# Designs tried in a protein design chat: VHH binders against Pentatricopeptide repeat-containing protein At3g56030, mitochondrial. Part 21

Target 1, 310 residues: Pentatricopeptide repeat-containing protein At3g56030, mitochondrial, of Arabidopsis thaliana (Mouse-ear cress) (q9ly43)
Amino acid sequence: STVNPNPTASPGRRTCVEFDNLIFKAGSSGDFEAVRRLLNSRVVNACFNTTATFKFLTNTDSYSSSLEDLRRILPQTDAGYTRKHSYETLIARLCKLGRIDDALVLINDMAIGEFGLSTCVFHPILNTLTKKNRIEEAWRVVELMRSHAIPVDVTSYNYFLTSHCYDGDVAEASRVLRKMEEEEEGVMSPDTRTYDALVLGACKSGRVEAAMAILRRMEEEGLSVLYATHAHVIGEMVESGYYALSVEFVMAYAGKDKRLDEENLGSLASKLIKRKRFKEAKMVLKEMSVRGLRMGDALREFHEKNVLQS
Short names: E, the ipSAE of ESMFold2; O, the ipSAE of OpenDDE; V2, 0.75 times the mean of E and O plus 0.25 times the DockQ between their complexes.

## First folded at step 7 (VHH; framework vhh_7ocj_1)

Design w5 (from v2 with G108S; at its last look DockQ between E and O 0.70; V2 from the best seeds 0.00; counts 0 for: pae E 7.5 > 2)
Fold by OpenDDE, look of step 7:
Structure w5 (fold): chain B 310 residues (1-310), chain A 122 residues (1-122)
Amino acid sequence: as target 1 above (310 residues)
Amino acid sequence: QVQLVESGGGLVQAGGSLRLSCAASGFTFSYYAMGWYRQAPGKQRELVAAITSGGSTRYGDFVKGRFTISRGNAKNTVYLQMNSLSVEDTAVYYCAASPEEWLKYLGSFDYWGQGTQVTVSS
């Protein structure tokens, strides 16, 4: 995967990738003083932490020792953004490793040290827990947020909403929506992800028309629509046997974004072919061709064999 | 599977009354708003009445106090009492349901019954 070199790297300045590599080497060798220095230096050089920054921390025998060393040095990083950002990055890493309890320990470290706890610090934890359907634990984390006088934002609720919607649990999803509306710290406004979750929920519950209605509402409200949102609808239409409707759907939304069109029409064509709906598939592929949309190899072969030779 | 089954429709003389019922199944009734719509030949479907899970009601402008929507939670049934019927009320009446909190996103109800014919003769 040719990592496109960030074109803006001035000759002589280390890139984020370079810093990540250096930190990886230092962390892997157990030189945590070097890790600390590098964490400070990268921020000074306008290189923010990435998801790879603490990649050296893995679920291995050295995990506990490394975490302890990190907990020791992070408070010694430069105060303000550097320190906070490092904690956030590490918390995210721990969540990725499934070490939620350890992430919560770091939250406590931040609280005690007054290292700038904010709502966003909890997002990785909530996201991980809700994705794992650990809903009760996620709500305990919400309570923890409140105990620290940290507001619960729409993103936090969206994690719950998405989880319930994915499961097709309309009742619980509705409960979350109600909580969003009743939020005391102000008028919480649903965002694109909120709507995405609802579309997903509608689809998972076999409510294709509802999904489409919600999508239309997003557009009416001027909200950007995620690729995933269209994908949910297309997927459900095909699964439910609404082949003609799916073609109509992608055609209706085509012409606004070439990338989206490539994804939607390509995905639909593939799904139709898999279902042996060749007539509809050919229609979609013809449209892709007319629009000059890129086709994957399999679709291109199908198009050549079944559309161009016919 | 969500099911809405209407009953109570039929032929009635002008000035008469009908009571429509809609039996709901396949979802948690207490979380859903319920509604009645009607569609006359050649006309668009229009809201007759809606009722929230909490019992708040809304009526179409043409109702003018003649109709009453109610819900029986114990029976998962919504009712439409129609009084002082006129020939203009002739239509297919549809029961509708949606999660209440979703209505603002849907803009309309998303579950529908098959409808029941109401015919008012002069």
Scores: ipSAE 0.430, ipTM 0.754, lowest interface PAE 1.3, mean pLDDT 92
Fold by ESMFold2, look of step 7:
Structure w5 (fold): chain B 310 residues (1-310), chain A 122 residues (1-122)
Amino acid sequence: as target 1 above (310 residues)
Amino acid sequence: QVQLVESGGGLVQAGGSLRLSCAASGFTFSYYAMGWYRQAPGKQRELVAAITSGGSTRYGDFVKGRFTISRGNAKNTVYLQMNSLSVEDTAVYYCAASPEEWLKYLGSFDYWGQGTQVTVSS
C-alpha cells in the first residue's frame, strides 16, 4: 500500500525533492494557489512533506511570506492525510522558526475546521518549548491538549523528562515520572527515550553506577540506546577517573553499529588523550584500526605517531 | 555529594533494643524512598525495612513486627527501631536511598551508606 520512493524515479514523474523545490519557488513568489495544488499532487504521487517543504517561510524579509496566505490555502487542500500532514509540517516549521504563538494559531485552525487534530501535531511545540526551558508554557500546551480530549503520550512526557534530566533536576524529573505512572491506565508505558533521559539524569548527577543499572534495564526491556546517551556516559566515566571502565563500556557495545562504534571509541580516545591517559587511548585507537573505524584528523595523527610505530 | 551516615549500632544482649539512625545530605530528602538492609558474613544483602517518600512502609519477613522504620523529614534522617533482638540479627546494617520514582528503572536502591555493625550476644 505504500510506495518505496527511489532516488532514480521514472522519467516524467516528480521526486519528493522536486516537489519541495517547486513549492519553494511558488511560495517565494507568492503563488499560494500553486502551493495548494502541489501539496495535493505530491501526496497522490507518494511524496510526503519534508522539513524542507515550507522552507520558503522565514523570519527574514528576503524570504518571508504571509502566514495568512498559508492559513487561507491549507483548509483548501485535499481532506484527510494531505491536509493533516500539511498542517503538521507547517507547525513544525513555525516551531523551528521560534514562532510558537503562530503554531498555536494553526492548532486552533485545525480544531475549528475539524481537520484531524491529534497528539503528533503538538510534539514539535512541546519539544521546542522544553528545549528552550519554557517549561510553564509547555505545561499550558499540555492543558490545551487535554481541553481537546487529546491524550498526552509518552513522547510528550519524554520532552519534559529529557529537559529536566539534562539540567540534572532529579526532583522535577521524578514529578514527570509520577505523572506518567498516573496515566498508566491509559496504556502508556516508558520507552527508549524515557530510559535515555534517566541515564542522562544519572550522568548529570555524577552517578555512573546508576546510569549503568538503567542501561542494563533497557537491555532487559529490549530497547536500544541513543548515540548521545552513550556520549554522556563515556564523558562522565572519564571525568570521574573511571578510565578502565570507560574502555570496557565502549568495547561491550562495539560490534553491532559501526556508526555508534566510531562515535563511542572516537570520543573516548579524544577524552583519554586530553587527560593524558595515553595507555588507554592507544588501546582504543588500536581497536578502532582493527575494526576499520573512521578516525578524525587529530586521532589519526596521534595513532600514526604513537600506535603504528610500535 | 550524596551522603548517608549510619549511627546507633553496637553490641547488645539478646532480647535488647537498638535504634539506628541514618543522616542524609546532598539531596531533597522528602522526595526519596529510604531503606535499611543488612548483610551477615557470607550472606546476601537483604531488605530489613523500606519507607516511601509518603510514609508507607514495608518490612522483610524475618522482622516479625520487631522493627519499625520511620523518617524525620525535618532532620533529613531515617530511623530503624529494633526490639527483641536475637543473635540472628547480627549483621552490618546499611542505609539506602533513591528517588522513589526511579526505583523500578534501577532495580534496587542506588545510594548506600558505609554500614553500622549490630552485634547481638547470647
Scores: ipSAE 0.325, ipTM 0.669, lowest interface PAE 3.3, mean pLDDT 85
ESMFold2 (binder alone), look of step 7: mean pLDDT 85; pTM 0.864
ESMFold2, look of step 8: ipSAE 0.020; ipTM 0.485
ESMFold2 (binder alone), look of step 8: mean pLDDT 84; pTM 0.861
OpenDDE, look of step 8: ipSAE 0.356; ipTM 0.708

## First folded at step 8 (VHH; framework vhh_7ocj_1)

Design x2 (from w5 with Y31S; at its last look DockQ between E and O 0.69; V2 from the best seeds 0.00; counts 0 for: pae E 2.8 > 2)
Fold by ESMFold2, look of step 8:
Structure x2 (fold): chain B 310 residues (1-310), chain A 122 residues (1-122)
Amino acid sequence: as target 1 above (310 residues)
Amino acid sequence: QVQLVESGGGLVQAGGSLRLSCAASGFTFSSYAMGWYRQAPGKQRELVAAITSGGSTRYGDFVKGRFTISRGNAKNTVYLQMNSLSVEDTAVYYCAASPEEWLKYLGSFDYWGQGTQVTVSS
């Protein structure tokens, strides 16, 4: 009587964590028939694959053998969602391991088997390649997508934009924006991450005023502002020595989102302290205190010694 | 390091003409959108004319066919030919530029010159 209690469902049902643990044990033991059955049965329990599902696959002794066994059993999983999601999850795992060529082999497996390729399986490949500055390879992956009639979406282009913008490469970012405008399958609509990348690019090219203009446009378009977007502007202002402006910036945006305020004011205070800008740091910490914003331990200790003791 | 330098301003009689030039450096001129703006004392800066990299033009309503924007890509220069000037055209005229593909995300031109004074007398 081996029973796996399910704390979120009727007794006897497995949880998503339990399925991942069972798959880990089975995969680690070489029991890929069990892996196949578990991939099928977890869907019956409304449990879907996670980033942990294939974590038994590593860059160690069993690397080649385990992947080949997975390649053998994945076509044998239940057709439809189960098989597609299993491939998607494994491709993402391979990308996390840096195994891009292996991920591309799985793309080919899906194509040959007609298992329903979609844009989503390419996202982790493009993300990994662009983060590693392997831009020419990433564009070859886009060519591969087109060869399978897979649409290139805004998310795909955003990976390229972010990489070029991180390097401050306005010319290459402009080239990507032009390609986005030229897409035939529909008007490519920029999203929050498109604007975030462009704010980053303006900051990395030393154009704080342009970064603020783009951020204002994000607000005018009604797009949700990412915490990272504000962080790019704050970081560039401090790095460039615009300490008073950095304080004014965070104050101008304070009061709209408490979590954003905690991150913006906290990170600014920390950066100002590092630069020995104690007067500005005290102003920011005082504002955090009056607004009831949470401070990390280091900031709280600095605040106690330098603001409250004053 | 982007730089825009206006020239050709000065004093002119009402009904006269003036040609402004803006020399651009620090970017690939042929890929940028260019524009002219003006600001009179006590007034807000307003669009006079803009020209895309492909040569399409747009003018402020007050221009009424009197001004023409053009670009010389070989010379990295944008021009504004101003005819039939009146006292109301007295202002500082500014050259503006942005990478064309970024313009819609910026919402306005990104780079600005220091301006050149145009004064129309009588």
Scores: ipSAE 0.387, ipTM 0.709, lowest interface PAE 2.8, mean pLDDT 86
Fold by OpenDDE, look of step 8:
Structure x2 (fold): chain B 310 residues (1-310), chain A 122 residues (1-122)
Amino acid sequence: as target 1 above (310 residues)
Amino acid sequence: QVQLVESGGGLVQAGGSLRLSCAASGFTFSSYAMGWYRQAPGKQRELVAAITSGGSTRYGDFVKGRFTISRGNAKNTVYLQMNSLSVEDTAVYYCAASPEEWLKYLGSFDYWGQGTQVTVSS
């Protein structure tokens, strides 16, 4: 959760960006005592770490030494939130750098030091591994979580689910769902991302009707629908040549959320134009116009040329 | 592509028996729940029988022990043995398939065969 910098920072307080820059300078110069002080200070000033906080750590010759210094100073940060948050931030950075083994080393540091190891600390690792289709390794991380008595949450499973669904591997996705169900009753329930993944899986497997059914179920359960979820369906419909159906789909969901409508209808129109389905595209653009929906520049040009001048 | 091909339907006298077969292809059979549905003229489609990947079964209330659903081990086939057939059992019978764990999200089966006609003559 990227904690948005508190807009109410009193005039004169350093911003998150300023702290990040200071930490970057300190880290780049090898002044890790300054890094430690700044990590403490920023939290006191309600400036949480960002994805840029440890940007000075890169895959260069100084990587190993810098990591060692970080491992030395992080335990010396203020106990509680500051320390935990710093570890989480660094773990995320390491994951971004593809340094999963080093991230796991930090996990071990946290465990030994009792620095507040929790489920969320593992999320970047699981996310990175599953995105890279390193599924077996990701499961080993799950086992590691269990070994530390860390509960495996729905988010963790969703990473696996999403990965398999993205690949159109419905069988493997089903296996993940089964595992989710085997968790203690009441501890785990499917969430918006779960349903998103399933819709994606249905789409990737060419099952547009199934995708729509899942989406309906999601709505019936009162779950918030992601824009991406609709996008999966729209994309698959167009890809599969269901042009009329795609128009019906976006029209059926239109009117509830203006931003969603702009995204759905705009995306569909663009895709239809790309496929030279101009009749359907014009229908969608007309609807956008009638509803006063914002059009991108390309769509606007197309609309002016092909709809308004006809 | 997922394919479900039914066979074994036809005309039978009341009290007779039929065995329907459904040949499945295009998916991992062992991970899917399989089912048989029927639809009589002017009536809604109704569940006849379902079987999980693990072999658990459920039947429609009208079955009353007369029908048995089973999975074949060798040829990705599901069977419906129908005994003691009555005129009321006349319908088009459909084979259905879904990933087992997905059924709760789908609310119904998502793959369907073309159906096979079963006619029971008095």
Scores: ipSAE 0.381, ipTM 0.712, lowest interface PAE 1.3, mean pLDDT 91
ESMFold2 (binder alone), look of step 8: mean pLDDT 85; pTM 0.867

Design x3 (from w5 with Y31D; at its last look DockQ between E and O 0.93; V2 from the best seeds 0.00; counts 0 for: pae E 10.3 > 2)
Fold by OpenDDE, look of step 8:
Structure x3 (fold): chain B 310 residues (1-310), chain A 122 residues (1-122)
Amino acid sequence: as target 1 above (310 residues)
Amino acid sequence: QVQLVESGGGLVQAGGSLRLSCAASGFTFSDYAMGWYRQAPGKQRELVAAITSGGSTRYGDFVKGRFTISRGNAKNTVYLQMNSLSVEDTAVYYCAASPEEWLKYLGSFDYWGQGTQVTVSS
């Protein structure tokens, strides 16, 4: 149940930012009892933790002591959502700091304490490891999940796919897809992120036509296409010298989402200009103008000088 | 680096037979689907035959049982036995390879040989 933070915070209720600041002050001063109280209080006030909640924890001399104190107080937070959410937030923070081993320690704490260990708790770890190309370690984490009878979901696999596809490693990406298929039938289905990764892989391997085919498949399947997915294709088209095709591409997808159009056409125009493809760039900018799309400053200047004065 | 080297092409009379070979290197052969394509002058490249790592095969509509694709595991080689050749079979034949799962999603092969000419005379 994604508890939508009710935006209607009554004028007298502390905001998430205020709680984060209070926790920062308490944590920075070493008052972890106050941290505990604030973690409890913010949930009661419908203020969920943010990426800033444990911002006071940094890679400094006080890191180890602070982590120990946090490990001490988190089990003392209110049982259920508050405690679980706090662990998740801290694990995410540790991952951001590159402290993967410590994140795993907290996972162990959760397991021992039965504090609601779930698949999502591992996502930050897998994401961080795969982004750092620590693939073997990431697979060890997958094994750890299994050892705790935690299912490995499509999101987990997508991290691996994305990493391999980013590197243009089609063979390894295929292996990951195979593993996904080996999961119980119906439990593992490719999602928008899966296809995004594949599009990325196609682009990185210089297969623009394949990328476009995947996009068509996504449309046929009724899947939403990410902005990033279009960006991959546009980037590769321009890089590969398919200038006319790139214009055709963005025009074909234009009209459905104004923000997407602004991003796609704007990005393409910029890339074309950089490549001194002025004819194509002007075409794109004209289209942006006709559609009333917002242009960045540089594009606007170019448009004024090269399109409107002609 | 992935390499696909075709051999066995040449001139043959109508009704004759040829056996094409493709030697593969630079990848784990057992993890890849293999295929043969052909391209005649002025025509588009078309699938002749494909074989998965598991041995499942697919053939172009024009094959009509005349051709057989097979894998040689020991030599990382894929074969195309072509029987009852006709003038219409004249083309450059290309060997292709792709990770099987990748092929499933993208519908196209990733690696290509340089091709071997097959000419069938009347």
Scores: ipSAE 0.046, ipTM 0.458, lowest interface PAE 2.9, mean pLDDT 90
Fold by ESMFold2, look of step 8:
Structure x3 (fold): chain B 310 residues (1-310), chain A 122 residues (1-122)
Amino acid sequence: as target 1 above (310 residues)
Amino acid sequence: QVQLVESGGGLVQAGGSLRLSCAASGFTFSDYAMGWYRQAPGKQRELVAAITSGGSTRYGDFVKGRFTISRGNAKNTVYLQMNSLSVEDTAVYYCAASPEEWLKYLGSFDYWGQGTQVTVSS
């Protein structure tokens, strides 16, 4: 019968973080009935599952009793979005733990239960396998997708492409691109992540000029350029000793996006300072100052002592 | 390991002809686009001819119908027949190769030979 003495306290609907914390507590204590109820009620409260939802699951060994408890209660969650998203989130967690075989068991559970198997459920499995260079297994997962009439999408192909490009395997990357172009639905268009993989491949083969050509094609097609894409090219130029070219590259793309300019020039200046390329670093920092671009504390100190003082 | 070995270069009189060959190894030849480039002293490397895995050809503007690229897939060899040569054709000629889909996205060849000298005297 105790009334809240502060009626202006933050009343009301739980946040997604609060649901994740409650699920963590319940799962950690073995209260899987509470986990089931919380998975249902979070959707009623307009909350999505997150990467933290199944964080209580920490065992990296492929067989654990907590998985069996989850396999028991997930079919008992509310049908539709709630159950489908709970499976998707758990599969992603198992992949993060390296438990691919267990993730595939859940794929089969979804298929048998007719719980709405779709392409996005397979993405974390393909991503994990390709990053670990388990390419044959990844193609077997694609075969599994096709056996369930699940379409293979650009994102799925991009995982293979990124892996082959990271290894510098130009022939296999070309084969993946051919498969993408052959997709029956229609012409499958490369996306930003496709171009990012191609930039990686160009850099890994020592072809920074080709990487720049790909970036120009992204701009021509109106695709946004990812910071990771620019950072990769900057990193490969510096690693390869193309210090003057790296400055030219950053200057050629400066002036279009202030946030991107801050990140690219700042990253380049830091890398040049680390390599004791102070002449080139000073040029970059002077340009950052002239353009009014924000510097991190270390760069600002270096700039004040080495550019403004002299 | 990918290898491209050019041959057939040398000295020739203006108006004469030469046939360049490039023997390729270390890859599935029928999956690759092939090309010939040249570099004259003091100039940038420029495209002479390219041929797709399916046999479609492209030529640099300066060729003007005088050169023909071809490929012998059974012999893993690409050829450049050069006719009506002039002093301006004097250069080192390079064989080039890339998987065709890679070339589509990058616009440049990945593998290069050592080159063979072609010298045209008047």
Scores: ipSAE 0.000, ipTM 0.420, lowest interface PAE 10.3, mean pLDDT 83
ESMFold2 (binder alone), look of step 8: mean pLDDT 85; pTM 0.863

Design x4 (from x3 with L106I; at its last look DockQ between E and O 0.65; V2 from the best seeds 0.00; counts 0 for: pae E 2.4 > 2)
Fold by OpenDDE, look of step 12:
Structure x4 (fold): chain B 310 residues (1-310), chain A 122 residues (1-122)
Amino acid sequence: as target 1 above (310 residues)
Amino acid sequence: QVQLVESGGGLVQAGGSLRLSCAASGFTFSDYAMGWYRQAPGKQRELVAAITSGGSTRYGDFVKGRFTISRGNAKNTVYLQMNSLSVEDTAVYYCAASPEEWLKYIGSFDYWGQGTQVTVSS
């Protein structure tokens, strides 16, 4: 839930961006006491940390020193939400920098300090490791979670599932699904992202029919389908030369969500044009026009030149 | 490459028995659910029997205890013992394989053999 920053910031309260800028200046100048104060102050002012909060920490010569200073001052932040949120934010930053070992050090700091270690704290680490195909290391992190009596949630498993599915390794994906089922009965339920991963896996393994079957199952289960999920299917259909089928697919799902329709039909038209499938592209563009869907500039130009002038 | 090779089909008289075999290769057999399907002329393909990696079985409604599916992991082979065959059992029988958990989500098998003809005469 992207908490929409409540626009009603009273005229006298600093914005999240302003706090981030102040923290950046303080961190860059080595004033970590100021960083500590600002971290406390921003929470009091109902400003959450952002991905930019620790932007001053970069892969430079001063990295190690800055990290040490941060490790020193974070325990001194206000107990509860402020401290926990600061650790989470920093861990996320470290993961973005590819500093997984350092992130794990902070996990240990949190554990020792009892600073509110939870499942979500591990998500950036698992996500980063699995995206880098460091699967064994990611499993070691799962074991670490268990060792701290932290439950492994569906999001954690989805990272593994997505990684294997991206590689088209359905067998490994199946093993992950089995592990999910072996978790405490009734606690682990596949979600929209689980199914998205499976659709991706089906597509990456050249199983378009399987992808469609999964989509049908999602509908039967009453699960919302991600835009990305449709994109996987459209992409694979075009890549595999199923042009007519791709047109049928986007038409079948059209009419429920205008934005989705614009995305799906627009994407398909672009892909078809790129493949010099002009007949099918014209069909899609005509449908977009009939439905009053917004076209990008390139598609509009193509439509005017090849559909309206013909 | 995944391969499923069926054998044991042929001509049999009504009331007779056949044993079909499917030799599997190209994947970790122990992680896969195996199945037998059949397709008669002009009819849709239908499930005859399926067996999980753990040995749990399911059968089509028409089987009524006449057929038994089994698996030999050591030989990477799945079997279909068919007893009390009738003319209605005439069809091409297909071996199928899928990762077990994958099968649960997809509802169909991923890999198929070429099929073996079973003909039951009156």
Scores: ipSAE 0.498, ipTM 0.776, lowest interface PAE 1.0, mean pLDDT 92
Fold by ESMFold2, look of step 12:
Structure x4 (fold): chain B 310 residues (1-310), chain A 122 residues (1-122)
Amino acid sequence: as target 1 above (310 residues)
Amino acid sequence: QVQLVESGGGLVQAGGSLRLSCAASGFTFSDYAMGWYRQAPGKQRELVAAITSGGSTRYGDFVKGRFTISRGNAKNTVYLQMNSLSVEDTAVYYCAASPEEWLKYIGSFDYWGQGTQVTVSS
């Protein structure tokens, strides 16, 4: 799923999956000179690093030893995009493994080597720390960014905003928004992630009308709404007793993505059944049937017993 | 825990004046926008006045210069001075609060007091 299907793959043209597999074999066998060459070669072949590129690095083998070898060879990769992206990808891998201190060692390596620190290299660190609710550590990383004269961008602030909104901490979310407005003389433009965080915060505070207004603004600005955002809105509408509105919301988005429709309609029907809202649940299940959408076993049994049979 | 406690309501003669107070606790008062809303029987809540942390004010159309919102930051209190009252001003008045930058995006107040009754006699 992390790799593109390659229906046009022919002998002599390598894909990103093929490069990742070659790097995996080389790294697993300790051939880090081959890793270095493959990191260079893949970029020349228009195949960029993926989340699988450093998958050979794990928590279960000579972890420190493999990292030491990577620290030795990464400076020797081609300068510019190749080296910078290799560092970024490795830092992201270390964050996924829970090795934040090791990721910060790589930040220092980049700084000493003058390898082009930039804001995007810090994103995986900020994302990981904010998701783990290690907010004070995340702000210390922001201070580290400032010590290197690296600007804090909308994406960086969005990690904080999303974390506070997820917790329903509207006071802290407001402080992040103030910091964003204080940057760059004027207003920092909200993006898709900013609006998604605001919708999440409105949902967590039980304010379904505000969440709907924000979603409407996103649509007017041509911004797409993430699946997770849809799920939070549906859940909050049902929790707040807005059953008719929840059906209207799901129907307004139906017909554009069959998998999304299956998740939204199915989830709504299940929540309505749990709340004993059988009239509304039957309407949703009837619509799923008319549209040819898959149902889970419990929904299918309910539909057959209560919509088709009675 | 955010608390908003209104006081100063009561019975007043038409043409008279009344001053409402709202004592706030459980948040950093200087970070919050404050407001007053009212609700008459059978009607929806409506904005009376709002004030930002920096002192900028906004009033409902029906106020027509008769009411003034202010805040005493040292006392964590927001006030509503109501002059030239009429029977139509009879309502329960509610104090409201939200973090200021949050309110800009969300468009409505998060926290509400229990309300204080204002009754204007003819």
Scores: ipSAE 0.453, ipTM 0.801, lowest interface PAE 2.4, mean pLDDT 86
ESMFold2, look of step 8: ipSAE 0.400; ipTM 0.776
ESMFold2 (binder alone), look of step 8: mean pLDDT 85; pTM 0.864
OpenDDE, look of step 8: ipSAE 0.373; ipTM 0.694
ESMFold2 (binder alone), look of step 12: mean pLDDT 84; pTM 0.861

